# Designs tried in a protein design chat: VH-VL binders against Thrombospondin-4-B (thbs4b). Part 4

Target 1, 176 residues: Thrombospondin-4-B (thbs4b), of Danio rerio (Zebrafish) (Brachydanio rerio) (q8jgw0r23to198)
Amino acid sequence: ESTVYNLLTSPDCLPDLLHGGLAEQGVTELYILTTFRIQPGTGNTIFSLYNPRDNSKYFEFSVFGKANKAILRYLRRDGRMSAVTFNKLNLADGEKHRLLFHLKGLEVGHPGGFPHSQGALPVPGVELHLDCRLVETLRDLPAVFNGLNNHQAVELKTMQGKAQEGLEELKLAYGD

## First folded at step 4 (VH-VL)

Design s61 (from i2 with heavy chain Y105W; framework fv_iscalimab)
Fold by ESMFold2-Fast, scan of step 4:
Structure s61 (fold): chain C 176 residues (1-176), chain A 121 residues (1-121), chain B 112 residues (1-112)
Amino acid sequence: as target 1 above (176 residues)
Amino acid sequence: QVQLVESGGGVVQPGRSLRLSCAASGFTFSDYGMHWVRQAPGKGLEWVAVIWYDGSNKYHADSVKGRFTISRDNSKITLYLQMNSLRTEDTAVYYCARELDYGDWYGMDVWGQGTLVTVSS
Amino acid sequence: DIVMTQSPLSLTVTPGEPASISCRSSQSLLYSNGYNYLDWYLQKPGQSPQVLISLGSNRASGVPDRFSGSGSGTDFTLKISRVEAEDVGVYYCMQGLQTPYTFGPGTKVDIR
């Protein structure tokens, strides 16, 4: 059985997750918190993590108000692109939304790697929390957050154009 | 009806260049990753290249790396394969294919009819 | 690179009889998200390839239920419970776990 961090419906749920719920397993955890407000009928990339040398992307979250959908795209550790579409989540509704990505776990192979006790969590993956509610769990750790890629250049891009005025918060934090 | 139509194939001499196009219709092109797959006459399928939905990430098979470049123009709803330094072993039918990478389904769910490239002296 | 192998490379089936095709990968296709990144494609004579099965066992839209995919890790099987004339063609497995993506050599299925 795995532990899943659920945010409360309270406006103050995020401090509880970040300050009181970190796992002590010897593996680095990453939290990406963003707060945004998107007007109906508009859509844009909220943020992306990318390589500034070649503009390749590792991780990206976009909201499309006209199609009433949100898409999370990421480069998997196996080099394949993966996309998760959130249909029926009306995020371009003119209201403020808080999105938290909780990335956890690290997988290592045996040759050149270590036993699972050397930093592999039982359930590596990504949890997506929207407005203090867990809405998705991915059992996949994006390549950019695998500690084996020490030489990759990573930068954060944020929204551009009209939708850039709707970005109210973007924070990254590392856990234990 | 979702459709992919390849064009640009033909007969070329070794060492020359060709650019293939793949026109998409019936779906939101900019939402999908795209592939090129080839098949030499009487032989099996060989993956050539993939490009992400926005053109940001590209990957090529080792046999074509440095010679072929995959690209796309989402405003024109078209996928391209620029083929340089062509070799006789590049003779094949070239298919474009849409990557189904939404949610839990993966793979290539829609394929074009193919365009023949013949490299001969 | 991941090498894909198929067995048999050719088989002839009497209509209504079952057929089974094996696919093996040189390394595990089971990813940490619990999915096997193994697809099956069918290419009918003179036609483009079409998807049959994705992620090891998920039938594509419009594919009859007589087709089934099974297996995990390195060993996979495509079964056709009752082969029909329209099933003639070459069947390919493909790994989508890592680039370069690789196809098996194909299994040619003919009717007697």
Scores: ipSAE 0.006, ipTM 0.566, lowest interface PAE 9.3, mean pLDDT 74

Design s7 (from b2 with heavy chain Y102F; framework fv_barzolvolimab)
Fold by ESMFold2-Fast, scan of step 4:
Structure s7 (fold): chain C 176 residues (1-176), chain A 119 residues (1-119), chain B 107 residues (1-107)
Amino acid sequence: as target 1 above (176 residues)
Amino acid sequence: QVQLVQSGAEVKKPGASVKLSCKASGYTFTDYYINWVRQAPGKGLEWIARIYPSGGSTYYNEKFKGRATLTADKSTSTAYMQLSSLRSEDTAVYFCARGEDFWGYFDYWGQGTTVTVSS
Amino acid sequence: DIVMTQSPSSLSASVGDRVTITCKASQDISNYVAWYQQKPGKAPKALIYDASNLETGVPDRFTGSGSGTDFTLTISSLQPEDFADYFCQQYDNLPYTFGGGTKVEIK
């Protein structure tokens, strides 16, 4: 399995990760932590969350060292694909990088009203943290929550069979 | 280096079938869609179909449904398109091209295979 | 099917000229547009994807812009190697469809 509920060697800058399995009533938050080292001029897909039945992608991150760019692709809840290109994140520099994706689900409570004590969740979206720094916030809600919450097939795949070292760590944690 | 190498030119009679190949190298063959596009002499580009090599899942443009058949051989990293019941208007250059996921943009193309249908 | 209407069908230009080609979609396709260059006897080559992103190795004189239904490819200073056919493509929905093409010819 590729699921991890605790991050055994987490940096101090990472938030507390979820403990236990899937939320009883569904998945509202998803954390994807990856550690990698990509040499200039190399690169490929670092990880992908996908439906193995039809190979549709829910959420995929790729690094293209030749172009010194990274691309995040994800399926939106409205069924349309989004692609975000990062030209200023120098990830194919031969150094170790830690990348955390924090996917936030739907808000609990009344939108725009005065919040009650507890129960209010962060605004839905995706936060990207590079080497303990928040570098991007996306407000589209990924369809991966639909897949997980409706018990559709969702699998994780990574760089495999590479002669060179690239992916050093991949951890997936989810729940409330 | 990503490369798609297509089979050689074909000359066929009306009513015949043709099977074209597209051999991929320089990437993980099963991670990308292979699309087939044709171009009649002096005309524009027309999308035929796509296949996802890992699972063999296909999608066909309605215009070609029932005549085009896409397959892929993972062991040789080769995609195939068979077009049956050939007509003179099927005379065209046929390209294979790599696509990613719901992206229909094609980042790498084969050199093309000329198919001539004449009696 | 989504119809892509490309204009002009052809244009004549000189080296150093600014060239603009437009593409209109029959419905909202967000930013899911690519532009290709094709030289005689060759396969198309990707220039632009997601309406405005340059493909690797493509000179920065090529610029893509637009969203929704109206898209533009601009060549800021035409070079001898840029005389070619250009095609737009939508990939918002299947079947994928192409514009009719624009031939950029030497004046």
Scores: ipSAE 0.000, ipTM 0.477, lowest interface PAE 15.4, mean pLDDT 77

